# VHH binders against Abasic site processing protein HMCES (HMCES), part 251

Target 1, 269 residues: Abasic site processing protein HMCES (HMCES), of Homo sapiens (Human) (q96fz2)
Amino acid sequence: CGRTSCHLPRDVLTRACAYQDRRGQQRLPEWRDPDKYCPSYNKSPQSNSPVLLSRLHFEKDADSSERIIAPMRWGLVPSWFKESDPSKLQFNTTNCRSDTVMEKRSFKVPLGKGRRCVVLADGFYEWQRCQGTNQRQPYFIYFPQIKTEKSGSIGAADSPENWEKVWDNWRLLTMAGIFDCWEPPEGGDVLYSYTIITVDSCKGLSDIHHRMPAILDGEEAVSKWLDFGEVSTQEALKLIHPTENITFHAVSSVVNNSRNNTPECLAPV
Short names: E, the ipSAE of ESMFold2; O, the ipSAE of OpenDDE; V2, 0.75 times the mean of E and O plus 0.25 times the DockQ between their complexes.

## First folded at step 22 (VHH)

Design yf2 (from xb1 with S30N; framework vhh_8pnl_2; at its last look DockQ between E and O 0.73; V2 from the best seeds 0.76)
Fold by OpenDDE, look of step 22:
Structure yf2 (fold): chain B 269 residues (1-269), chain A 117 residues (1-117)
Amino acid sequence: as target 1 above (269 residues)
Amino acid sequence: QGQLVESGGGLVQPGGSLRLSCADAGIDFNHYDMAWYRQAPGKERELVARINYGGTTHYADSVKGRFTISRDNAKSTLYLQMNSLKPEDTAMYYCAAGLEYDSFEYWGQGTRVTVSA
């Protein structure tokens, strides 16, 4: 996964992240650093994207089932990194392979500290290789959405007004991530950054791309992944597998340019 | 993401030079780590050189000081400058790209380099 969409306004995004804590109480996640949230139809690595994480990471003795939402840098910078420039990391940390997550210090260490997060997105993009051509067809991949009489589906949006309504009840894609906290050697603010855990693609997606993000499907999976106070690393890792519960449609080549940030990026062609 | 296409391979005499290129049509590789691998007949594929998205390079000991990996993000092109070529450098050379830690998910079809007197 090298491109996502996360364009919802902050208030809409927050509402879309409504959850129940372990007591069954309905809650909204509290924001950390809300000013760092930058909505975009076209999110690239090294940009900030919102993630969910347990409140216990910020507050001692907090209920670990409570959630915080925070923009973090895409591309994990491990806490032990001593260079002043994260781009000097020897290996790319945009994604973490599930099969080697426990073999890599950059991921194993923060994971062992319970630094699990859920990366939020409207969906992610992948490019299908066209046989015989140098052209690639981009696809937008996301959770199946519930069709409402009022909003319809992305594919049914025939007007700008209808398009906006599609997002009112959008089910966000929830991807499993690992985050870490890095203190720059030269001083400054602590950098929170994340990697997306990747797996082999499900059968339905395999024709498009052979790898996919580990998607946490449903509130239980999301809750277990986040709740490092009650759920061990071993148990959490059982949640990491391909899912068939995705849909996708072809989009225009507009998304190919990471500078393009318009609804056309994820619109069906 | 795009098809990696290698070029620049060929026959060269020992001590000669070649420049390999790897290009992708249509995808921005600005965020990708890239690498050159090679595979000689009857041998396993081995890493030749790697360059991360920030331009940090790593070389196999066997090619250090002779080969230079570089990238032009504007052109979405990866290069391998090969100097002081040896018969031992004879192999199929593959371009690779990836966003996963210590892994490459995209591979080219390869370009053949033959070093022979």
Scores: ipSAE 0.853, ipTM 0.927, lowest interface PAE 0.5, mean pLDDT 92
Fold by ESMFold2, look of step 22:
Structure yf2 (fold): chain B 269 residues (1-269), chain A 117 residues (1-117)
Amino acid sequence: as target 1 above (269 residues)
Amino acid sequence: QGQLVESGGGLVQPGGSLRLSCADAGIDFNHYDMAWYRQAPGKERELVARINYGGTTHYADSVKGRFTISRDNAKSTLYLQMNSLKPEDTAMYYCAAGLEYDSFEYWGQGTRVTVSA
């Protein structure tokens, strides 16, 4: 997973993240660093994207079921990294394989500290090699959406008015991530950064690509992944598996160029 | 078989030079780590060189000083300049790209390099 869409205005995104805490109370996540949120239809590694994490990471004795939303850098920078420039990391940390996560210090250490996050997106992109040609077909991949809009399918908006209504009720893709906190050696603000955990693709996606992000399907999975105060690393890792509860549609090659940030990136073709 | 397209292989004499190229017609690999691997007949595939998205390189001991890996961000193209070629360098050379830590999820079909008199 190396390209996502996360284009919603901050307030719309926040409302899409409504949740219930451990006591059943409806809440919205509280923002940290909201000015670092950079919405785009075409997010790449090293850019900032919003993640959910437990309030307990920031406040001693906080209710660990309460959620913070914060933009973090995509591409985990380990707390032990010694250089001043994250691009000097020898290995790519955009994704973390689930089958070796406990064997890699870059991921094992923060995971052991409970540094689990939920990476938010409208959905993600993947490129399929087309049969009989060298060209690739990009796809936009996302949760099935509830079809309660006048326009029919939520992902198939017919007008600008219906487009806005589709996104007002969009179910965000929720991917399992690990984050770390890095203090630059020359000083400055602590850098929060994340990796997305990957798994073998489900049958429904196997013709597109053999890997997929680990998707947390539903509030129970999201809550357990975030709640490092009540859910051990061992139990949390049981949440990491492929899911068939996913849908997709072909998109134009506009998304290929990471500089293109338009609705056409995810529009069906 | 892979998804990346290698080119530039061929037959060369010992001591000669060859430049391999690798590209994809679609995905912008500028954020990816990339590598060259090779496989001689009857042997395991081995890393030749890798380059991260920021330009940091690593080479196998057997090719240090003779091979140079590089990338062109504007073209999303990976190169391997091979100098002072030896018969032991004879192999199928594969391009790889990835975003997973210490592994690669995209591979090419390979280009053959033969070093003989």
Scores: ipSAE 0.700, ipTM 0.856, lowest interface PAE 1.1, mean pLDDT 90
ESMFold2 (binder alone), look of step 22: mean pLDDT 81; pTM 0.825

Design yf20 (from xb2 with I27F T56K; framework vhh_8pnl_2; at its last look DockQ between E and O 0.75; V2 from the best seeds 0.77)
Fold by ESMFold2, look of step 22:
Structure yf20 (fold): chain B 269 residues (1-269), chain A 117 residues (1-117)
Amino acid sequence: as target 1 above (269 residues)
Amino acid sequence: QGQLVESGGGLVQPGGSLRLSCADAGFDFSHYDMAWYRQAPGKERELVARINYGGKTHYADSVKGRFTISRDNAKSTLYLQMNSLKPEDTAMYYCAAGLEYESFEYWGQGTRVTVSA
């Protein structure tokens, strides 16, 4: 997974993240650093994207079932990293494989501190190699969406009225991530950064690509992944597996260039 | 389920040079870590050189000082300049790219390099 869409205005995104805490109270996540949120139809590694994490990471004695939403850098920078420039990391941290996550110091250490997050997106992109051509076919991949007579399709989202109907009710893709906190050696603000856990693709996606992000399907899975106060690392890792509850459609090659930030990136073709 | 395309292999005399190229048409690898691997007959595939998305390089001891890995992000192309070639460098050379930590998700079919008089 190396490209996502996360384009919703902050208020729409926040409402899509409504949840229940441990006591059953309906809540919205509380923002940290909201000015760092940069919505785009075409997010790439090293950019900021919003993630959910437990309030207990920020506030002593907080209820660990309460959620914070914060933009973080895609591409985990380990807390022990010594150089001043994250591009000097020897290995890519955009994704980490689920089958070896507990063998890699870059991920085992923050995971042992409960630094689990849920990475939010409208969906992600993947490129399929097509037989008989040198061109790849990009796809936009996302949770199946509930359709009502008041909501339109993604293709109709270009109209202001239909945009509100489609995207106001959009079920955000929720991917399992690990984050860490890095203090630059020359000083400055702490850098929060994340990796997306990957798994073998489900049968439905296997013709597009052999890897997929670990998707947390449903509020119970999201709550357990986030709640490091009540859910051990061992139990949380049981949530990491492929899912078939996913759909997709072909999109144009506009998305290929990560500088293109337009609705056409995810429009069906 | 995806392939990079290598080019530039061939037959070269000992002491000669070759330049390998690797690209995947229509796909931008500028955020990916990339590498060259090789496999000699009867041997396991081995790392030759690695370059991260930021340009940091690593070389196998057997090729240090003779081979140079580089990338052109504007063209989304990976290169391997091979100088002072030895018969021991004879192998299939494979391009790899990835976003997973210590792993490569994309591989090419390889290009053959033969160093012989």
Scores: ipSAE 0.744, ipTM 0.874, lowest interface PAE 0.9, mean pLDDT 90
Fold by OpenDDE, look of step 22:
Structure yf20 (fold): chain B 269 residues (1-269), chain A 117 residues (1-117)
Amino acid sequence: as target 1 above (269 residues)
Amino acid sequence: QGQLVESGGGLVQPGGSLRLSCADAGFDFSHYDMAWYRQAPGKERELVARINYGGKTHYADSVKGRFTISRDNAKSTLYLQMNSLKPEDTAMYYCAAGLEYESFEYWGQGTRVTVSA
């Protein structure tokens, strides 16, 4: 996964992240650093994206089932990194392979500390490999959406007005991530950054791309992944596998340029 | 994400130079780590050089001081300048790109380099 969409207004995004704590109480996640949230149809690595994480990471004795939402840098910077420039990391940390997550210090250490997060997106983009052509077809991949009588599928939005309605009830893609906290050697603010855990693609997506983000499908999976106070690393890792519960449609080449931030990025062609 | 296409391979005499290119039309690789691999007949594929998205480079000991990996993000092109070529450098050279730690998910079809007198 090298490109996502996360364009919802902050309030809409927050509402879309409504959850029940372990007591069954309906809650909205509290924001940390809301000003760092930058909505975009075209999110690339090194940009900030909102993630969910347990409140226990910030507050001692907090209920670990409570959720915080925070923009973090895409591309994990490990806490032990001593260079002043994260771009000097030897290997790319945009994604973490599930099969080697426990072999890599950069991921194993924060994971062992319970630093699990859920990366939020409208969906992610992948490019289909076409044999014999130099052109790749991009696809937008997301959770199946509930067809409300009034809000057609992304494909059925005949008018700009209808598009807005579609997003009001949009089910966000929830991807498993690991985050870490990095203190710059020269001082400054602590950097929160994340990596997306990747797996082999499901059968339905395999023709597009052979890798996909580990998607946490449903509130239980999301809750277990986040709740590092009650759920061990070993148990959490059982949640990491391909899922067939995705849909996708072809989009224009507009998304190819990471500078393009318009609705055309995810519009069906 | 486009198809990586290698070019610039060919026949060269020992001591000669070649410049390999790898490009993907229409795809932005600016965030990707990239690498050159090579595979000689009957041998395993081996890393030649890698460059991260920030421009940090690493070279195999066998090519250090002779080869230079570079990238042009604006052109979405990876380069391998090969100087002082040796017969031992004869191989199929592959371009690779990736966002996963110590892994590359995109591969080119390769370009053949032959160093022979």
Scores: ipSAE 0.804, ipTM 0.900, lowest interface PAE 0.6, mean pLDDT 92
ESMFold2 (binder alone), look of step 22: mean pLDDT 82; pTM 0.840

Design yf21 (from xb2 with E102Q; framework vhh_8pnl_2; at its last look DockQ between E and O 0.08; V2 from the best seeds 0.00; counts 0 for: pae O 2.3 > 2, placed apart)
Fold by ESMFold2, look of step 22:
Structure yf21 (fold): chain B 269 residues (1-269), chain A 117 residues (1-117)
Amino acid sequence: as target 1 above (269 residues)
Amino acid sequence: QGQLVESGGGLVQPGGSLRLSCADAGIDFSHYDMAWYRQAPGKERELVARINYGGTTHYADSVKGRFTISRDNAKSTLYLQMNSLKPEDTAMYYCAAGLEYQSFEYWGQGTRVTVSA
């Protein structure tokens, strides 16, 4: 997974993240650094995207079921990294394979500290190789959305008004991530950064690509992944598996250039 | 993710040079780590050189000082300049790209390099 869409205005995104704490109270996640949120239809590695994490990471004795939402850098920078420039990391940390996560110091160490997060997106993009050619077909991949009288699927929007309303009730894609906190040696703010855990693709996606992000399907999975105060690393890792509860549609090659930030990036073709 | 296409292989005399290139139509690999691997007949595939998205390189000991890996992110193209070629450099050379830590999910079909008198 190397490209996502996360384009909703902050207030719409926040409402889409409504949740229930362990006491059964309906809540919205509390923002940290909201001014660093950069919505776009076309997010790349090294950019910031919003993630959910437990309040306990920020506040001594906090209820670990309460959620913070914060923009973090895509591409985990380990806390032990000693150079001044994250691009000097020898290996790419955009994704972390689930089958080797406990073998890689860059991920094992923060995971052992309970540094689990949920990476938010409208959905993600993947490129399919067409047989007999080197042409690529990009797809936008996302949770199935509940059809309503006005919203329907992302398909061909009938009018600008109907297209814009489809996003009012969008079910955000929720991907399992690991984050770390890095203090730059030259000083400045602590850098929060994340990796997305990957798994083998489900059957429904296997014709597009052989890997997919680990998707947390439903509030129980999201709550268990986030709650490092009550859910051990060993138990949390049982949540990491492929899901078939996913849909997709072909999109135009506009998305190929990461500088393109328009609705056309995810529009069906 | 996709399939990479290598080019530039061929037959060369010992001491000669070749320049391999690797590209994919449509996919922008500027955020990817990329590498060249090789496999000689009857041998396991081995890393030749690796370059991260920021340009930091790593070379196998057997090729240090003779091979240079580079990338052109504007063209989404990877290169391997191979100088002072030896018969033991004879192999199928593969391009790889990835976003997974210490793993590559995109591979090419390979280009043959033969070094013989």
Scores: ipSAE 0.640, ipTM 0.838, lowest interface PAE 1.5, mean pLDDT 89
Fold by OpenDDE, look of step 22:
Structure yf21 (fold): chain B 269 residues (1-269), chain A 117 residues (1-117)
Amino acid sequence: as target 1 above (269 residues)
Amino acid sequence: QGQLVESGGGLVQPGGSLRLSCADAGIDFSHYDMAWYRQAPGKERELVARINYGGTTHYADSVKGRFTISRDNAKSTLYLQMNSLKPEDTAMYYCAAGLEYQSFEYWGQGTRVTVSA
């Protein structure tokens, strides 16, 4: 996974992240560093994207079922990194393979500290290789959405007004991530950064791409992944597997350019 | 940026022993894979021994049982204990360090080992 969409306004995004804590109380996640949130139809590594994480990471004795939403840098910067510039990291931390997560220190260590997060997105993009050509067809991949009488599927949106309605009740894609905290050697703010865990693709997606993000489907999966206070690493890792509960449609080549940030990126062609 | 500095090379008789050291004050070795390479005159550089960040070791077949690679993370020092040295071990020995996902990025200037009667 090298490209996502996360374009919802902050208030809409927050509402879409409504949850119940372990007591059954309905809650909205509290924002940390809301000013770092930058909505975009075309999110690339090194950009900031919102993730969910347990409040326990920030507050001692907090209920670990409570959620915080925070923009973090895509591309995990390990805490031990000693260079002053995170961009000098020479290895790709955009993704973490599920099969080697426990073999890689950069991921194993933060995971062992309970630094699990849920990466939020409208969906993610993948490119299908066309046989015999150097051309790649991009696809937007996301959770199936509930068809409301008034809100057609993303594919049925025929007007700008209809698009807005579609996004008001959009089910966000929830991807399993690992984050770490990096303190710059020269001082400054702590950098929070994340990697997306990847798995082999489900059968439905296999023709498009052989790998997919580990998707946490449903509130229980999301809650268990986040709740590092009550759920062990071993138990959490059981949640990491391919899911067939996805849909996708072909999109234009507009998304190929990471600088393009328009609705056309995820519009069906 | 840390500089790897090798030491401990020299002239030794066949069957003798040497201990090479590699130190860097600028990097925390605990996070690095480290290795010893050697280059003999007219030959390509070859891997002698490797130790990953977790302490797992690998040796070239030519040095197995004779050489031991070890590390002291607290001292940020890599070692190569060379026993039962042979004339064929004559080479410039280089220390290398790299992050877990990377090829070896840091290289020392080398220390010369000469095994001769």
Scores: ipSAE 0.036, ipTM 0.491, lowest interface PAE 2.3, mean pLDDT 90
ESMFold2 (binder alone), look of step 22: mean pLDDT 82; pTM 0.828

Design yf22 (from xb2 with E102N; framework vhh_8pnl_2; at its last look DockQ between E and O 0.44; V2 from the best seeds 0.00; counts 0 for: pae E 8.6 > 2)
Fold by OpenDDE, look of step 22:
Structure yf22 (fold): chain B 269 residues (1-269), chain A 117 residues (1-117)
Amino acid sequence: as target 1 above (269 residues)
Amino acid sequence: QGQLVESGGGLVQPGGSLRLSCADAGIDFSHYDMAWYRQAPGKERELVARINYGGTTHYADSVKGRFTISRDNAKSTLYLQMNSLKPEDTAMYYCAAGLEYNSFEYWGQGTRVTVSA
C-alpha cells in the first residue's frame, strides 16, 4: 500500500470513528494534534494520516478500550534511530510484512510495547499491470458500503448532494498498523509515525496486486488490535490476514500524481 | 504503480562503462526504495546497489567504488552508472522497487550486460 484517501472533514471523520468501550458506552475518539490533520484524496508516504490508538498510551491507568485519534507520519521512524533525518533510514518502513514483523527490530520493539494502531482511510489505491502495455490501471479499494435507496455506489453519485450523502455515512477502511515514538537527536517534538502491516492479497484482489494491507474488519477486530492492555501481541497477530470483504473500482490516472488532491482521484471511470 | 523497464545493457570490453536506466510509465516512485540486482548464469540473484527514497545508497562490496546508483524522482527513473567493468559483472540486471521493509515488490524484466574482451 503506497497511496490512500482520507479526505473527510475532521468532524465527519470523528463521527465515523464512533465506538463502544468495554463497558458498552458509546464514545467518540478524542483528538490529539488535530491541527496536523490534512484531508486529502491522495495520501502518500511521509504524509500525516489519522490513526486510532488506545488512550492507555497517553494516560496512565486509562481504560485501554478508549480510543484516541491522532495524525501520525506514514513511515515508521523507530525510537532507536539516531540520525537527525528520518529519510536516512536504510529500509523503507511504509509497510511492514506480516511474515517478518517479528524479525525486524524496527517493528518488533514497538509492537512489543503494545504500540498498535488502526490507520484510517477512505480506501487505498493499487495499480494493476496491463498485459502487453507499460501502463497500469489504478483501482480504489475500500469496504463495501451500505447502499441507501438513494445513495448509489460512489459511481452512482450523479449529484453533489448525493455525493455528500455518501461520505456522511462512509465506512472507513481500518488497517492494522504499528507506531513508534521518535525523539529527534537535536531536540524538538516527539515524532509519532506508523507503518501499515501488509499481507498477501485475497483472491478477489490478486489480479490487481499480490499484496494488500492487513485490514481489520469490524469493531471487534479493531478493538482487539488497539487494546494492548488486555490483548497480547500473539493474540493480536492472529487478526492479521487477508480479507475478502473489500470492493474496488477503476479510477483515472489522476491519482498517479501524488500532488493531485481532487475528488477525481477516487471517482469511477 | 507502473512497470519497471530497464535499458542500457549491452556488450562492453573490460574496463569499459555502461549506464543502466530503469523507468516507470507514469507512476511516482519518489516514495519507493529502489535497487539494482543482477543474476549471472548459474548463480543466484544478488543485490548490486540500493537507494532509499531519501537518496541514501548502499553497494555490494564487489561493485563499491565502480558503480553509482542514482535516481531522478521527477522523471521516475533509476540509474546505475557502471565504470571499470569486469567480466565478473556479466549478468542480467534487474531494477526493483518497494515500500516494504527489506523487500521489493516490483521488478523489471531485466537488461543484459556482457563484459567480454
Scores: ipSAE 0.817, ipTM 0.908, lowest interface PAE 0.6, mean pLDDT 92
Fold by ESMFold2, look of step 22:
Formats: C-alpha cells, structure tokens, sequence
Structure yf22 (fold): chain B 269 residues (1-269), chain A 117 residues (1-117)
C-alpha cells in the first residue's frame, strides 16, 4: 500500500470519526495539529495523513478509550534515527509486514510501547499487473458503502450537490498502523510518523495485488487496536488479518502521477 | 503505461559496457526500494542489485565489482552501470520497485542484454 485518498474537509472527516468511548458516550476525536491536515485524492509516502490514537499517549492517566486525531508523516522515522533529515533513512518504512513486525527493531520497539494508530483514508489504490502485457490497471479500494438518497455512489456525482451526497456519510477506511516519535538531534518539534501494517490479500483482492493493508473492520477492532492501556500487544496482533469486507473499482491512469489531486483519481472507469 | 520504463539494453561484445536506465512515468521512485533483476533463457529470475529508499546497495556475488546500481531521486531515475560484461550476463533485465522491505510489487517490461561476439 503506497497510495491513498483522504480528501474530506476537516469538519466532514471529524464527523466521520464519531465513536463511542468505554463508558458508552458518543464523542468526536480531539484534533492535535489540525493546521497540518492536507486533504488530497492522491496521498503518497512522506506526506501527512490523519491517524487516530489513544488520548493516553498525550495525557497521564487519561481514559485510554478516548481518541485523538492528528496528522502524522507517512513513513515511520524510528526514535533512534541519528541524521537530521528523515529522508536519509536507509530503509523503507512506508509499510511493515505483519509476519515480520516483531523481528524488525523499527517496528517492534514502538509497538511494544503501545504506539498503535489507526490510519484514515477514503480508500487506497493498488495497481494490477495485467497478464500478457506490461500495462497496469489502477483500482480504488474501499469499504462497501450504504447507498441512500443523500449519499449516492461515486460514479453518480455530476455536480457539487451530488458529490456532497456521496461523501456525507462515507465510511472511512481504517487501517492498522504503528507510529513512533523522533526528536530531531538539533532540536525542534517531535516528529510523529507512522507505518501501515500489511497482510496477504484476501481472495476478493488477490486478482489485483498479493498484499493489502491490515484493515480494522468495525468499532470493536478499532477500539482494541487503539486502546494500549487495556489491550496488550499480543491481543492487539490478533486483529491483524485480511478482510473480505472490501470493494473496489477500476480508475483511470490519472492517479498514476502522485501530483494529480483531482476527483478523477478515484472516479470509476 | 505510465509506469516503469527501462532502456539501454542491446548487443555488446564480451568485456564491453552498457548502462541501463529505468525512469518514473507515474511512480515516485524516491519512496521505493528499487532493484534490477535478470532472467536468462531457461533460468529462474535472479536479483542483480538492489538499492533501498535511503541509498544502501546490495549486489549479487556474480556481478560484484562489475556492476553499479545508483539512483537519482531528483530525476526519479534508476541506473545500472554494467562493466566487464560476460556471456553469462546475457538475460532480460527488469527494473523493480516496492514499498515493503525486500518486496517488489511493480515491474518493468524488461530490456534485453546480449553479450556475444
């Protein structure tokens, strides 16, 4: 997974993240660094994307079921990294494989500290290699959406009003991530950065690509992954598996260039 | 289309040199671990060289000291400089890219290198 869409305006995104805490109270996540949120139909590594994490990471004795939403850098920078420039990191941390996560120090250490996050997106893109050709077909992959008169489908939007209906009740894709906190050696703000955990693709996606992000399907899975105060690493890792509750459609090659930030990137063809 | 594009293959005599290039038409190489693989007729595909996101390189023993992998992140271009070519280097050479450590999901169409008199 190396490309996502996360294009919703901040207020719409926040409402889509409504949740219930341990006490049954409906809440919205509290933002940190909201000014760093950069919506786009075409997010790539090293960009900032919003993630959810437990309030307990920021406040001693906080209710660990309460959620913070914050933009973090895609591409985990380990806390032990010694150069001044994160782009000098000598291995790729855009994703981490679930089957080796406990073998790689860059991922094992922050995971052991409970640094679990949920990476938010409208959905993600994958490129299918076509048999007998070098051509690649991009797909937009996302949770199945409930169609209503207000929401419509992605392909039905032909005006600003219809587009608003598609996204009003969009179910955000929720991917399991690990984050770390890096203090620049010459000072400055702590850098929060994340990796997306990957698994073997489900059967429904296997014709597109052999790997997929570890998707957390439903509020119970999201709550358990986030709640490092009550859910051990061992229990949390049981949440990491493929899901068949996923849908997709082919998109045009406009998305291929990560500089293209337009609705056409995710429009069906 | 709009993906990895290799160039620079051809026919050379033993002892000669070639430089292969792989350009980004729609993928940001700067985010990827990159590699060159080759496949000789009737043989399995094998790693030739790889270069990770941060520039660290690794070479197959059969090409060490003769081949050099490099990348220009500003130009999104991957190179393979091939010196002191041998007939055993005859193969289809592929550019590969991946976001996961040591996993390559994206491949070029390949460029043929033939080393013979």
Amino acid sequence: as target 1 above (269 residues)
Amino acid sequence: QGQLVESGGGLVQPGGSLRLSCADAGIDFSHYDMAWYRQAPGKERELVARINYGGTTHYADSVKGRFTISRDNAKSTLYLQMNSLKPEDTAMYYCAAGLEYNSFEYWGQGTRVTVSA
Scores: ipSAE 0.012, ipTM 0.426, lowest interface PAE 8.6, mean pLDDT 87
ESMFold2 (binder alone), look of step 22: mean pLDDT 82; pTM 0.827

